# Ledger of designs, part 20: VH-VL binders against b7j9k3

Target 1, 255 residues: b7j9k3
Amino acid sequence: MTTEPGDRAWVLHHYPYGDTSLIVELFTRTQGRLGVLAKGARRARSALARIEAGRPLWVRWLGRGELPVLAQAEELGPFLPLNPLQNLSLFYVNELLLRLTQRRDPFPDLFQVYEETIDALCSEPGEGWYLRRFERRLLENLGWAPDLAHCAECGRSPDAASSEHWLYQAAHGVFCRAHAPDAAVAIEAAALVWLRGAMQTRSMPVWNSSLRRCLEQELLVHLGGRPLESRRLLTAYLRRTQPAMTIQKREEHSE
Key: E = the ipSAE of ESMFold2; O = the ipSAE of OpenDDE; V2 = 0.75 times the mean of E and O plus 0.25 times the DockQ between their complexes.

## First folded at step 5 (VH-VL; framework fv_tislelizumab)

Design s48 (at its last look DockQ between E and O 0.17; V2 from the best seeds 0.00; counts 0 for: pae E 10.1 > 2, placed apart)
Fold by OpenDDE, look of step 7:
Structure s48 (fold): chain C 255 residues (1-255), chain A 123 residues (1-123), chain B 107 residues (1-107)
Amino acid sequence: as target 1 above (255 residues)
Amino acid sequence: QVQLQESGPGLVKPSETLSLTCTVSGGSISDYYVHWIRQPPGKGLEWIGVIYYSGSTNYNPSLKSRVTISKDTSKNQVSLKLSSVTAADTAVYYCARVDYYGRGSYLEYFDYWGQGTTVTVSS
Amino acid sequence: DIVMTQSPDSLAVSLGERATINCKSSQDVSDYVAWYQQKPGQPPKLLINDASNRATGVPDRFSGSGYGTDFTLTISSLQAEDVAVYYCQQYYSTPYTFGQGTKLEIK
């Protein structure tokens, strides 16, 4: 068996396999999501004990099958202890990748966004726009992002300067007020312009609630109507620690 | 300190247009979503529609063809028009809004309510 | 439309006892659920938003729980002033919809 050249990878999740091994789900730059068999990883004092979520690794693997054997795992940076919010956010982002991506389907752009998101979680865990950016880029990379540039009925485009409200409908896109669908989420034109753009700059805090709801609904469609437990937990945590009214007032006053 | 007050004719004839006004004090309607909700006698609540701070509107599909919501920023008033009324439109009509600054406020539950105005559709 | 279904339609509970009202949505609405109390001749009063956040001024005996499709309003110890009709509401998507209401009385 030939050893692959290796890749930069993040651990998304791992589960026990037999008495001494782990199956490890990796997100890699060149291979996309990659499942590997980490033999002996559960043994005491295993060199593979460093396999944990939130840590970047250099990995090499043996074999071309569905679960190649992990041959090498080297830490590429220090592990930083995460607080509850950071852990839940990481859990959420990882669960999205696990649920919505296929193995061996590389997304170099998304990988970069993922790394940026993880870095942001460590540096600015309270900034929701990083998660919104990740969610949108995930949808885009998977080819599921709806057109946000045009009303799905008339083709009219949102004008960021207008402050006009548009209506977002999951799986269908956006509608101007003249063509409002039966079920929708209101969102400002400027927020749509941000969301369909490169998202290199942070969004306006006041958009957070609408962006959150729109993207949540869109993702739920692709999750087959089965919500993520991580989302539920993250939402619950945020509600407990940052009540909606407080968040809204804070965000609105930051405008 | 925020107050909403509905006003309009208490009696409307069938096939006519119901016209109500919501006067808001303690905050500008240019900064908030204002909703209309109605409650038929002895029944539950029905969301009629909303006017966003931008002036854009969204209506309940069940009433969309008959409903118009508008606002007069100079008077800080929101208006509701419901055309072609029938006995089924007899209800207490409320205007309502959330209690925080409305710009960017997309969580549309209702902290502040008017006292409601009763509208009876009868010949 | 998202249908909100409350249960029971009416409830009689003794003073000091726990009252539980359930609300089920026809689809997942995350935590975008509010609860209201309405007394005769008055507009609804917000009790809970975001499924579990108690609104300002609402007594501690009121609590909300749930996520997804099943939601619950609980009054831990019923007081005389709690006699009212209670409504759940989803604000997940338009049109916003209310439950049919639950009439709470003292046994």
Scores: ipSAE 0.732, ipTM 0.890, lowest interface PAE 0.9, mean pLDDT 91
Fold by ESMFold2-Fast, scan of step 5:
Structure s48 (fold): chain C 255 residues (1-255), chain A 123 residues (1-123), chain B 107 residues (1-107)
Amino acid sequence: as target 1 above (255 residues)
Amino acid sequence: QVQLQESGPGLVKPSETLSLTCTVSGGSISDYYVHWIRQPPGKGLEWIGVIYYSGSTNYNPSLKSRVTISKDTSKNQVSLKLSSVTAADTAVYYCARVDYYGRGSYLEYFDYWGQGTTVTVSS
Amino acid sequence: DIVMTQSPDSLAVSLGERATINCKSSQDVSDYVAWYQQKPGQPPKLLINDASNRATGVPDRFSGSGYGTDFTLTISSLQAEDVAVYYCQQYYSTPYTFGQGTKLEIK
């Protein structure tokens, strides 16, 4: 077998395999998600870099099968410990990729957004705008993003300067007041304009809860109704540390 | 400021091994990756390979059988060895560094280049 | 290997006019493209990274655009100091590859 060209990658997940090895789910720049066997990675002295979520790696693997062998792994930067909420946000982003993308399906644009999301998570903990941007870009890359520029019924466009609320319905898009279905969620026109250009702004005060609700509903359609483990852990953490708050308020403070 | 300086013999005979050194100042070679790129006279750029902070390497497949890149962290130097040279290896050889601090993402475009050292392969 | 092809091979533009250089990749490289300027006897200088991000200290007359397989470097108002050879580079996957270069001259 030949070794594949080297690539930049992030660890999404890993689990023990055999006595000393790991199976690692990588998110690579050129191959998308890739499962690899990190032989001997759990030995006291291993030639492979530390295999952990939140650590950028340069990797090289051997073989083209379902589980190629990780031939080389090098660390690409200095690392700081993440606090529990930062770790839960990282787990959330990683879990979305694991649940919604296929192995060997490349998303180089999404890979860049992922790296920017991890950087923002570390430098601006608690702000949350980067999670909403990641969610939007994930939906775009998968071909699931709704048209936010026009009412799905009449084609009218939301005006960012307007105080008019629009209505968002997962899998159907946005609606002006006159055409909104009963099940739609209210969202500010300015929030829709921001979401269309998520990469242009790095602050979302006031809109975070509305955007979170809309994007959460959209993602849920594609998750088959199965809850995310990262959200279960977030809820458990917040109940333990802030038991008097409602779940919604606790989640808002965490992002 | 960071500075990269290539050095080595200006003339190498065919079939011999070319040895070049890149001396880095203004930072530790342990804090970034060092690449080697070459340019034959009047032609374009060809990436040769990289050495990572750990000492691991990655080479252009076209040169992999002949190339070795190594580093000496105590001297802050990166070395390139190219065996079995021919006239086709005549080029200006550059070292370049990639810095992963302060950019939010890890980069593989070349923002700092040495001045280059000319190597002529002739009998 | 990913092949980067530039067009034109040479370009003559009058001072103050717009210069446009194109670069095409043999496969999708997203926005992992950089542009370099090289003057005779000098190493290449980074102008643009990530297809459109101007490098520190580079004049605002230089701009980059493109995504996927088609990329463009634009100089909005050519100055005498801009006479050089320009190279595009993909860093989407190894081996990293450069275009053949575009020689920019004053008309």
Scores: ipSAE 0.007, ipTM 0.534, lowest interface PAE 11.2, mean pLDDT 82
Fold by ESMFold2, look of step 7:
Structure s48 (fold): chain C 255 residues (1-255), chain A 123 residues (1-123), chain B 107 residues (1-107)
Amino acid sequence: as target 1 above (255 residues)
Amino acid sequence: QVQLQESGPGLVKPSETLSLTCTVSGGSISDYYVHWIRQPPGKGLEWIGVIYYSGSTNYNPSLKSRVTISKDTSKNQVSLKLSSVTAADTAVYYCARVDYYGRGSYLEYFDYWGQGTTVTVSS
Amino acid sequence: DIVMTQSPDSLAVSLGERATINCKSSQDVSDYVAWYQQKPGQPPKLLINDASNRATGVPDRFSGSGYGTDFTLTISSLQAEDVAVYYCQQYYSTPYTFGQGTKLEIK
């Protein structure tokens, strides 16, 4: 029996197309990233749901080409208002997907992680742990995550109870101190164990700058030479509204 | 309290090798990264390099062909050698460190600085 | 190499007034920026790390801000002892690089 397919999706990005339409990048459960044409979405009385990031949608599209037409967009849950810094965290997560994934390449496990990340962003703003988990899971799904269980040279394993630090080299893995490569970033053994596990907030400080730095260096290998737009937007926001505002790595929104 | 002190000759002739020592007191160099940084007279700061736990080094590319950093854990010292010096190597030379427990590798800011030692390259 | 460019090269500010020093990196360095104060005849002293975190023992009148490429050191109420040269530094990647310095004077 044939049923009408629909799909759960999130808006990653959109931009104007013509006078009344949008081109929308969706992250869908079954198809991965999908670009769609939302005809008439900018009309004052559009029949489509508001096309904005952070809102779960039920979508249906028509056409087999590279840019199908969005036929249905229905909100699946309440839109939770985000402060500007929460919005920038959302845009960061979305930008990573836009820059690092291909259209029509399904990642069901990553889709689940993405939804968990948005939930955490809305309920635990400024904690930061959900960004580290998303970054790590993204790298794992793309096949870029190195083995964190063994020194790449000797096979020794990190001990979470040890105060010994390890060396993280982007794209190459981790090393004990005896085998430290050039240009590596020190990281706590406990942070490596956390990255291998469920990445729970109670077991790992969300303010660990070494953890953030290691993941940033790893992602940078794959982002090429172009900066993230989400970082540019953060800078512009702070210049416009609160140029003296202190930025803390552990805080996700304006105070 | 941890302290760093640079020592070495204040005058070096052109084409010779500059040799400096950083002595750490109040702690063991086995627990710290020690870097070398220099400052030409009336000018800004230039990072020279660092020695890692393994004994391998990372040098500023501008100096890499002429610089050697080494350490002697029994004397709690880190040494800098800069070969084939010219007048451009005249500077105050600092050793500096960052505590790395739960922090980062050599890619950190410098929390502790020595007093500096002035080296003049002149005939 | 990541170039750190400070502005202005020299700044004169009246006692009790606000001083602002800017630093721009040639590429995105996240918030891995430190600020140093250097008085005549002394080594540099760390003021700010991670763009905005005041180092221990540094007076509250010093603050830092910025993310990505644009960074600012602010002294909210200038004191006589704040006359010095100020340097920014990136530690995002080696080689470490410093700004050219900003000389702060009493107007």
Scores: ipSAE 0.006, ipTM 0.527, lowest interface PAE 10.1, mean pLDDT 81
ESMFold2 (binder alone), look of step 7: mean pLDDT 89; pTM 0.924

Design s49
Fold by ESMFold2-Fast, scan of step 5:
Structure s49 (fold): chain C 255 residues (1-255), chain A 123 residues (1-123), chain B 107 residues (1-107)
Amino acid sequence: as target 1 above (255 residues)
Amino acid sequence: QVQLQESGPGLVKPSETLSLTCTVSGGSISDYYVHWIRQPPGKGLEWIGVIYYSGSTNYNPSLKSRVTISKDTSKNQVSLKLSSVTAADTAVYYCARVDYYGRGSYLEYFDYWGQGTTVTVSS
Amino acid sequence: DIVMTQSPDSLAVSLGERATINCKSSQSVDDYVAWYQQKPGQPPKLLINDASNRATGVPDRFSGSGYGTDFTLTISSLQAEDVAVYYCQQYYSTPYTFGQGTKLEIK
């Protein structure tokens, strides 16, 4: 076994192994996703930092195999307790990474966006814009992002100042009204301009739900049509705690 | 279609080691978790253990000293060995996997099951 | 270990009527509960996960509910093909554990 250089990482998931150990799925800056054995991590006096989603770590591991041993884990930043809705958003982001990326496949841009997303989730939990940005950047990093700058049929560009709605079709791109196929979903031109990064806003006003529907359809193409566990849990949570919630609040909590 | 099929001896003598194989067809075991579950006659289901896509294992504490789960990705097979068997180990043995389009699913409910193989422990 | 206890052990329900099966955990498992249907000579089939989420292809007459320690599987209008043994399972903590099963028969 050899010690690898240290790396910045986040815990995506962990599960018990043996009497006192954990198997941990890490998202690392330089190695992508990495599975590690955290020996003795559940012991009361473990030398390893607490292993939990939402905590940034400095990690070092031993071995070159499929499941190296976690040799060092140190906490890099303050932990802010997350409420249930913040935790469900974190679970959603982590679940997308677990289901759509492979171990040992580095995405340094996506790692940076992930960190920005966790920061925004903690500081601006009511708006949800960071989840739409994460979804777009994830699709871009995986080579799955459609062209949102031009109608797929005629090449015309959406105008953010226009009240015109465009149509989005997963795996095919966007269409102006004149060329939209029957299966396409309506979306505001301003939403498309925002998502491309041409509008730098930290709010998601009237088009948040439309944008969510379109991005969910795109992601479902790559998820094989299976619902995400994080979204099922969100639905169950909202049903139990706030069954009469308004449309705006449900959009904020769902995204 | 992806299928799981258990195989092994139908009869094992007390004190011997039970060896079972789960063969996966139509897909690869390298990207999935594979569990073993058993069902004694007239009783409910008992989780035995799991082998993760990494090759790491986790076992039911009640069986941990006697059980070993391993895999051979070249043969697309997962094996279960249970040592020092007694009449209490008589059961139908199932392998099951959690099927998803990625790795590291958070929740361990069982989407896909094999047909089961019957094991009787008697002298 | 978390113990899952089902009630009743068996029940008989007339075609078209509601069937209700209960499952109680020895400690809170949040909503990490699944329900399975098992017919004679067949492996179990997933019906419900996350206490209330219906699995793909499962008819909408099947529904689940509950949180914490008390869970329920409901079949709103019993069909002949629903005759089976039903099992609950917690996946909140290892070892994963199942209820003892409820045998559902037609009256």
Scores: ipSAE 0.000, ipTM 0.398, lowest interface PAE 15.3, mean pLDDT 80

Design s50
Fold by ESMFold2-Fast, scan of step 5:
Structure s50 (fold): chain C 255 residues (1-255), chain A 123 residues (1-123), chain B 107 residues (1-107)
Amino acid sequence: as target 1 above (255 residues)
Amino acid sequence: QVQLQESGPGLVKPSETLSLTCTVSGGSISDYYVHWIRQPPGKGLEWIGVIYYSGSTNYNPSLKSRVTISKDTSKNQVSLKLSSVTAADTAVYYCARVDYYGRGSYLEYFDYWGQGTTVTVSS
Amino acid sequence: DIVMTQSPDSLAVSLGERATINCKSSQSITDYVAWYQQKPGQPPKLLINDASNRATGVPDRFSGSGYGTDFTLTISSLQAEDVAVYYCQQYYSTPYTFGQGTKLEIK
C-alpha cells in the first residue's frame, strides 16, 4: 500500500457515457485492467490527454470503487497513425485482454510484452511474430499454457534437430506421432522450441501458419467458442481491399 | 547531446527549505521526464520524484509531505524544493532523465544523469 | 515498497576473472530491473535495463539475467576500469527503489 496512485497504461476500449464523458477500459502496469470514468473527456477543452487505443498514457485515478474517476491522463510519447491492418492487429490484442482478463488482476510481464507488441506492430508491420509472442505470454500469464517440452502421453521430448512433426491439441498439450489424438494439429518441432522461449526470430519461418493455428485454437477454448470480432473485421477488410480467392493466405501474411 | 546540470546552495540550516535547480541543455524538458534522486554520503540511491510533460508530479511517499517538483519550460529548468530539512537530508542530489526509445516505450530507468550537487544540512 | 537486496556487499575478483553480483526483490517484478555502475565522484551510469538489455556503449563483458525476484549482473572478464559500486534498481512500481550496492575491487 505504499505505491502512489498512478500508473503507466494503455486504452483497450472506450465508449461514450452521458453527454461529455467516456468510460474507459485501461490496461495498467501494476493494477491490470481498470475501468475508469473520464469526466468531460469529449469536451473540446478537456484537461485529459486523448483517450484512444494505441496511445501510451500515464494515469491517475480517484476512488477505490469499481469505476474510479480518471483524474489525470498524460501522453507518454510520440504516436504515429496506424494503417487499417495495424489497427486491426491492435484491436485483436486489445480484444484478447478484454475478454480473457479480469479487472484489477495485474500482469506486469504481459504489460511489457503488450508495449513491445505495439512497438513492433508499428516498426515491422506484417511480420506477425510479435502477435505469436503476445499470444504465448498471455496464455502463460493466465496459467493456460500447456507443457510443450514433453509428449502428454509418453513424456518424450521434441527434438528441434529432427524433421519430425509433432501434434498439438488445444487444452491437452503436444503429442508425438505415436500418441496423437485424431483432432490434433501438426506442428514443427522448431515451432515448439520457438514457442517455449527462444523467440529471437523476427521474420517467422514457414511454420508460422501452424503456430498461429495452434495458438488460435488454444485461445478459442478459453473464449467459450465465441469468435473474436477483430478476426471477423480482418476477414471483411481483406475481402474488400484484396481479391477474395486467397483470403487465408492474405491473413497469414498480413499479421 | 542532452545535458543536465544541478545547482543550488551547498549548505542549508535545519528546519529550512532546500531549493535546487536542474538546467537542461541540448533538448527541451517538454520532451523528457525529469527525475530527482539523492545519495547520502557513503550510502545508496533514493528516488525522490518525477515531473511529467504536463507539469504533473509523482513523489516518493516517504518524502511526499515535504517535496515539490516544478518546471519552467521558458528557462528549460526543473526545480526541487524540500521543506523542513534535517541532517538526514544531507546528500548529493541528482537530476536524471529517461530517453525515449520505441513508440511510446518510456521506462523508469535513468539514461542520463547530471553531475550532482552536494547539499549539507548543518547549523 | 519493494525492497531490493544485493549480495555480496563487497567482492574482490582478479583481473580477467568473472565477477557475479546478485539482486533480490521482495516481490516479483518480472524484468523491470536496471543495473548501474558508479565510480568515486561520478554519477551512476546505466549498464543494463529490462534485466538483460545492455545499454548503448556498454562493453560486451557486462551481461544481466534474471526474472521475477532473482537477478544477476555478470562481468565475464574483469578489467581495471570496472572497479566501482554496482546498484540494481526496480521500476516495476513507485517508489522506484535501489539495492544497497555492491563494491567491486581487484584482488
Scores: ipSAE 0.007, ipTM 0.508, lowest interface PAE 8.5, mean pLDDT 82

Design s51
Fold by ESMFold2-Fast, scan of step 5:
Structure s51 (fold): chain C 255 residues (1-255), chain A 123 residues (1-123), chain B 107 residues (1-107)
Amino acid sequence: as target 1 above (255 residues)
Amino acid sequence: QVQLQESGPGLVKPSETLSLTCTVSGGSISDYYVHWIRQPPGKGLEWIGVIYYSGSTNYNPSLKSRVTISKDTSKNQVSLKLSSVTAADTAVYYCARVDYYGRGSYLEYFDYWGQGTTVTVSS
Amino acid sequence: DIVMTQSPDSLAVSLGERATINCKSSQSVSDWVAWYQQKPGQPPKLLINDASNRATGVPDRFSGSGYGTDFTLTISSLQAEDVAVYYCQQYYSTPYTFGQGTKLEIK
């Protein structure tokens, strides 16, 4: 089989195959998602670089079929350890790509955003502006981004200087108060303006939680209503890091 | 601080193998990707290939059958061998390294270049 | 292979005037484009990476723009030391390829 030209790639997922091999889901710069067979990758003595999420790889593969053989995998740089929150965020962005994109469908713009997201993840807490940027850019690249610049009913534009709350409804877009459906989620007008035009500002906005909720709901529509495993694990992690509330028994009398 | 210096013969005969060395100082080649680029007289730039910090290589398909890039980390040197040379291989040969952009991110624009070494293929 | 085509092949501009060099790729390379300056007898020097990011130490009169297939390098006020050949490069896919070069001269 023909060896393809090399490509820059990131591991999204891997699972055991046979006695010593892995099947690896790669996100590549020029080929999009690519499934490959990493022969002998689980042997103690393996010529392939470690196959792990969060490691940048230069890869070369043999064959053009649905499961080409990974001929070469080299680490492009050192791997820095991630804390639990950072690992869950990495799992989240990887899970989005695995569920929402198809193999052999290239997204060079999204690939760049992915790399910037991993870089920010290294230097920032796991939840942040970079995840909101990734979510929006993912929706844009897939052709699923709602119009956030105009009320879906009347065409009015959000004014960042206004204290008016707008309403967001997944699959339908944004609404001014007068036209909002009952199921819509409140969001600050400034948050909508930031998401559309800003994404230039590398800071966590005070309305990050409302942005997160709206974008997660939008993504969930395209996931067929089936929640992400990464978000379930995040909830469990946060639960374990918060102390249980201990309440004291009320007084029976004041004397 | 970082310096790259190419060295090799100024003249090689047709059909022989060209051998060049790039010596890196002010850093370890194990932390960088080192590329070879050439420029024939009066022509533009042609990427030859790269050696990753792991020792794996990637070559321009037009040169793949004739080119070998290798490294010696103990000497901080990267070598280029080009077999069966012809007059078309007359060029200035550069080595260049790619700096680390961020966590696991190397970008393949070239911010550190050697001075270049001139190779003339003549009989 | 991705082909990078520059225009014009040569350009003469008066001191203090704006110089504009174009680069077109045969397929989309997103913003994975760099620009280099090369003076006679010297290696190329990085000016711009990621289509629009100015490299460290490069004067602010140099700017890059573009996305997809069309890229531009602009020198807002030409200085004598800017006389050189300029190359664009895509690093979107191997083999990495360069434009044929644009020779910039003083009128």
Scores: ipSAE 0.007, ipTM 0.509, lowest interface PAE 10.2, mean pLDDT 81

Design s52
Fold by ESMFold2-Fast, scan of step 5:
Structure s52 (fold): chain C 255 residues (1-255), chain A 123 residues (1-123), chain B 107 residues (1-107)
Amino acid sequence: as target 1 above (255 residues)
Amino acid sequence: QVQLQESGPGLVKPSETLSLTCTVSGGSISDYYVHWIRQPPGKGLEWIGVIYYSGSTNYNPSLKSRVTISKDTSKNQVSLKLSSVTAADTAVYYCARVDYYGRGSYLEYFDYWGQGTTVTVSS
Amino acid sequence: DIVMTQSPDSLAVSLGERATINCKSSQDISDYVAWYQQKPGQPPKLLINDASNLETGVPDRFSGSGYGTDFTLTISSLQAEDVAVYYCQQYYSTPYTFGQGTKLEIK
């Protein structure tokens, strides 16, 4: 019997197991994703009954196998409920981790960014820049991030003060106008500089829509073309609440 | 502003239980995670454990069988009990608080410390 | 447990000169490192968190750097009030652990 010292964790997903238990997919600081058995979590008055996405936890588990038993889970602070769009953004971030990372693969930098993303999602709802930052840092941690500092053909660097549009091609990088391939997406030079960490703002950037399109295409390469469930739910929600909005406007309002 | 003050017996006999209290003033203990850290004479710092917002605890594995941390929110106090003490438990004992600032926003480094209380274990 | 090893154990530096203290972790801890200053008879005071973030109210002559396993605290121009013992701490995982301390003295 092995009891770990404990770790900070977030619930990415859970589902029923047997009559009274849950299998919980955790994102932990030191173990990466970890699947655990929360025995009796669905019983009335269980100490594990309130294991939910969007709640910071401190956890301890028993065993080193594929599915250790959750020995202790404590909520780290009061719970603040999320509105539907905040919940869909949380689901999106969690689904990216579930689809693109493996169990027992730690990413402590990404864990910190995840926590900052949840905090920003709660304090600055609707801004969306924190989702672009999360996407970029996820790609970096997985070794998939394109070089945004140089044209892939000539090596020239984007200038944030320039009004020049650059071109982004998923899996290939960025290109200045003179060297852009036909299938590339237009993006402001300032957006590329921001994504590299030079122009971090808390306001909704004018170029956020362009940046979202570029990062979505990059992520899609690694998702094998299978759509995200969070995006299906977002579309259904927007259709119900804002039926007359175009796809472009829906994209601008969602994140 | 917010202050932390440790108190305890100063001298404890071997095999007895050490009991220390940390009193918080200028703020509510319900808004903080409280840690205990100790420092033997002329040596470095050793983390003992923490009590979270919820009242749950996490202890250093080296001390887990002997340590209990509890809190009384009505008195704004956190208590540390260490059983079966030996000369190796002689140290200055500190309590330190950590703010919870919101979802995912709390510290795991110590920005506010008490003055410390000296505990000597001797016959 | 993660072991934090500081070097040197003691350091003598002239006033106005640069002081450098090193901290090494037994495993990769990203940037989950804090630095503390402790003067005789006082509790430790937080200087740096997340390896490089300067705590509010701490003079800007203090700086931190490092990532992974190797971390450094630098005092760019030593002042008399900087005489103290300095400790690094990891908070990547529990139990939280500290370095053994570096005693900084005037040469």
Scores: ipSAE 0.045, ipTM 0.623, lowest interface PAE 7.3, mean pLDDT 83

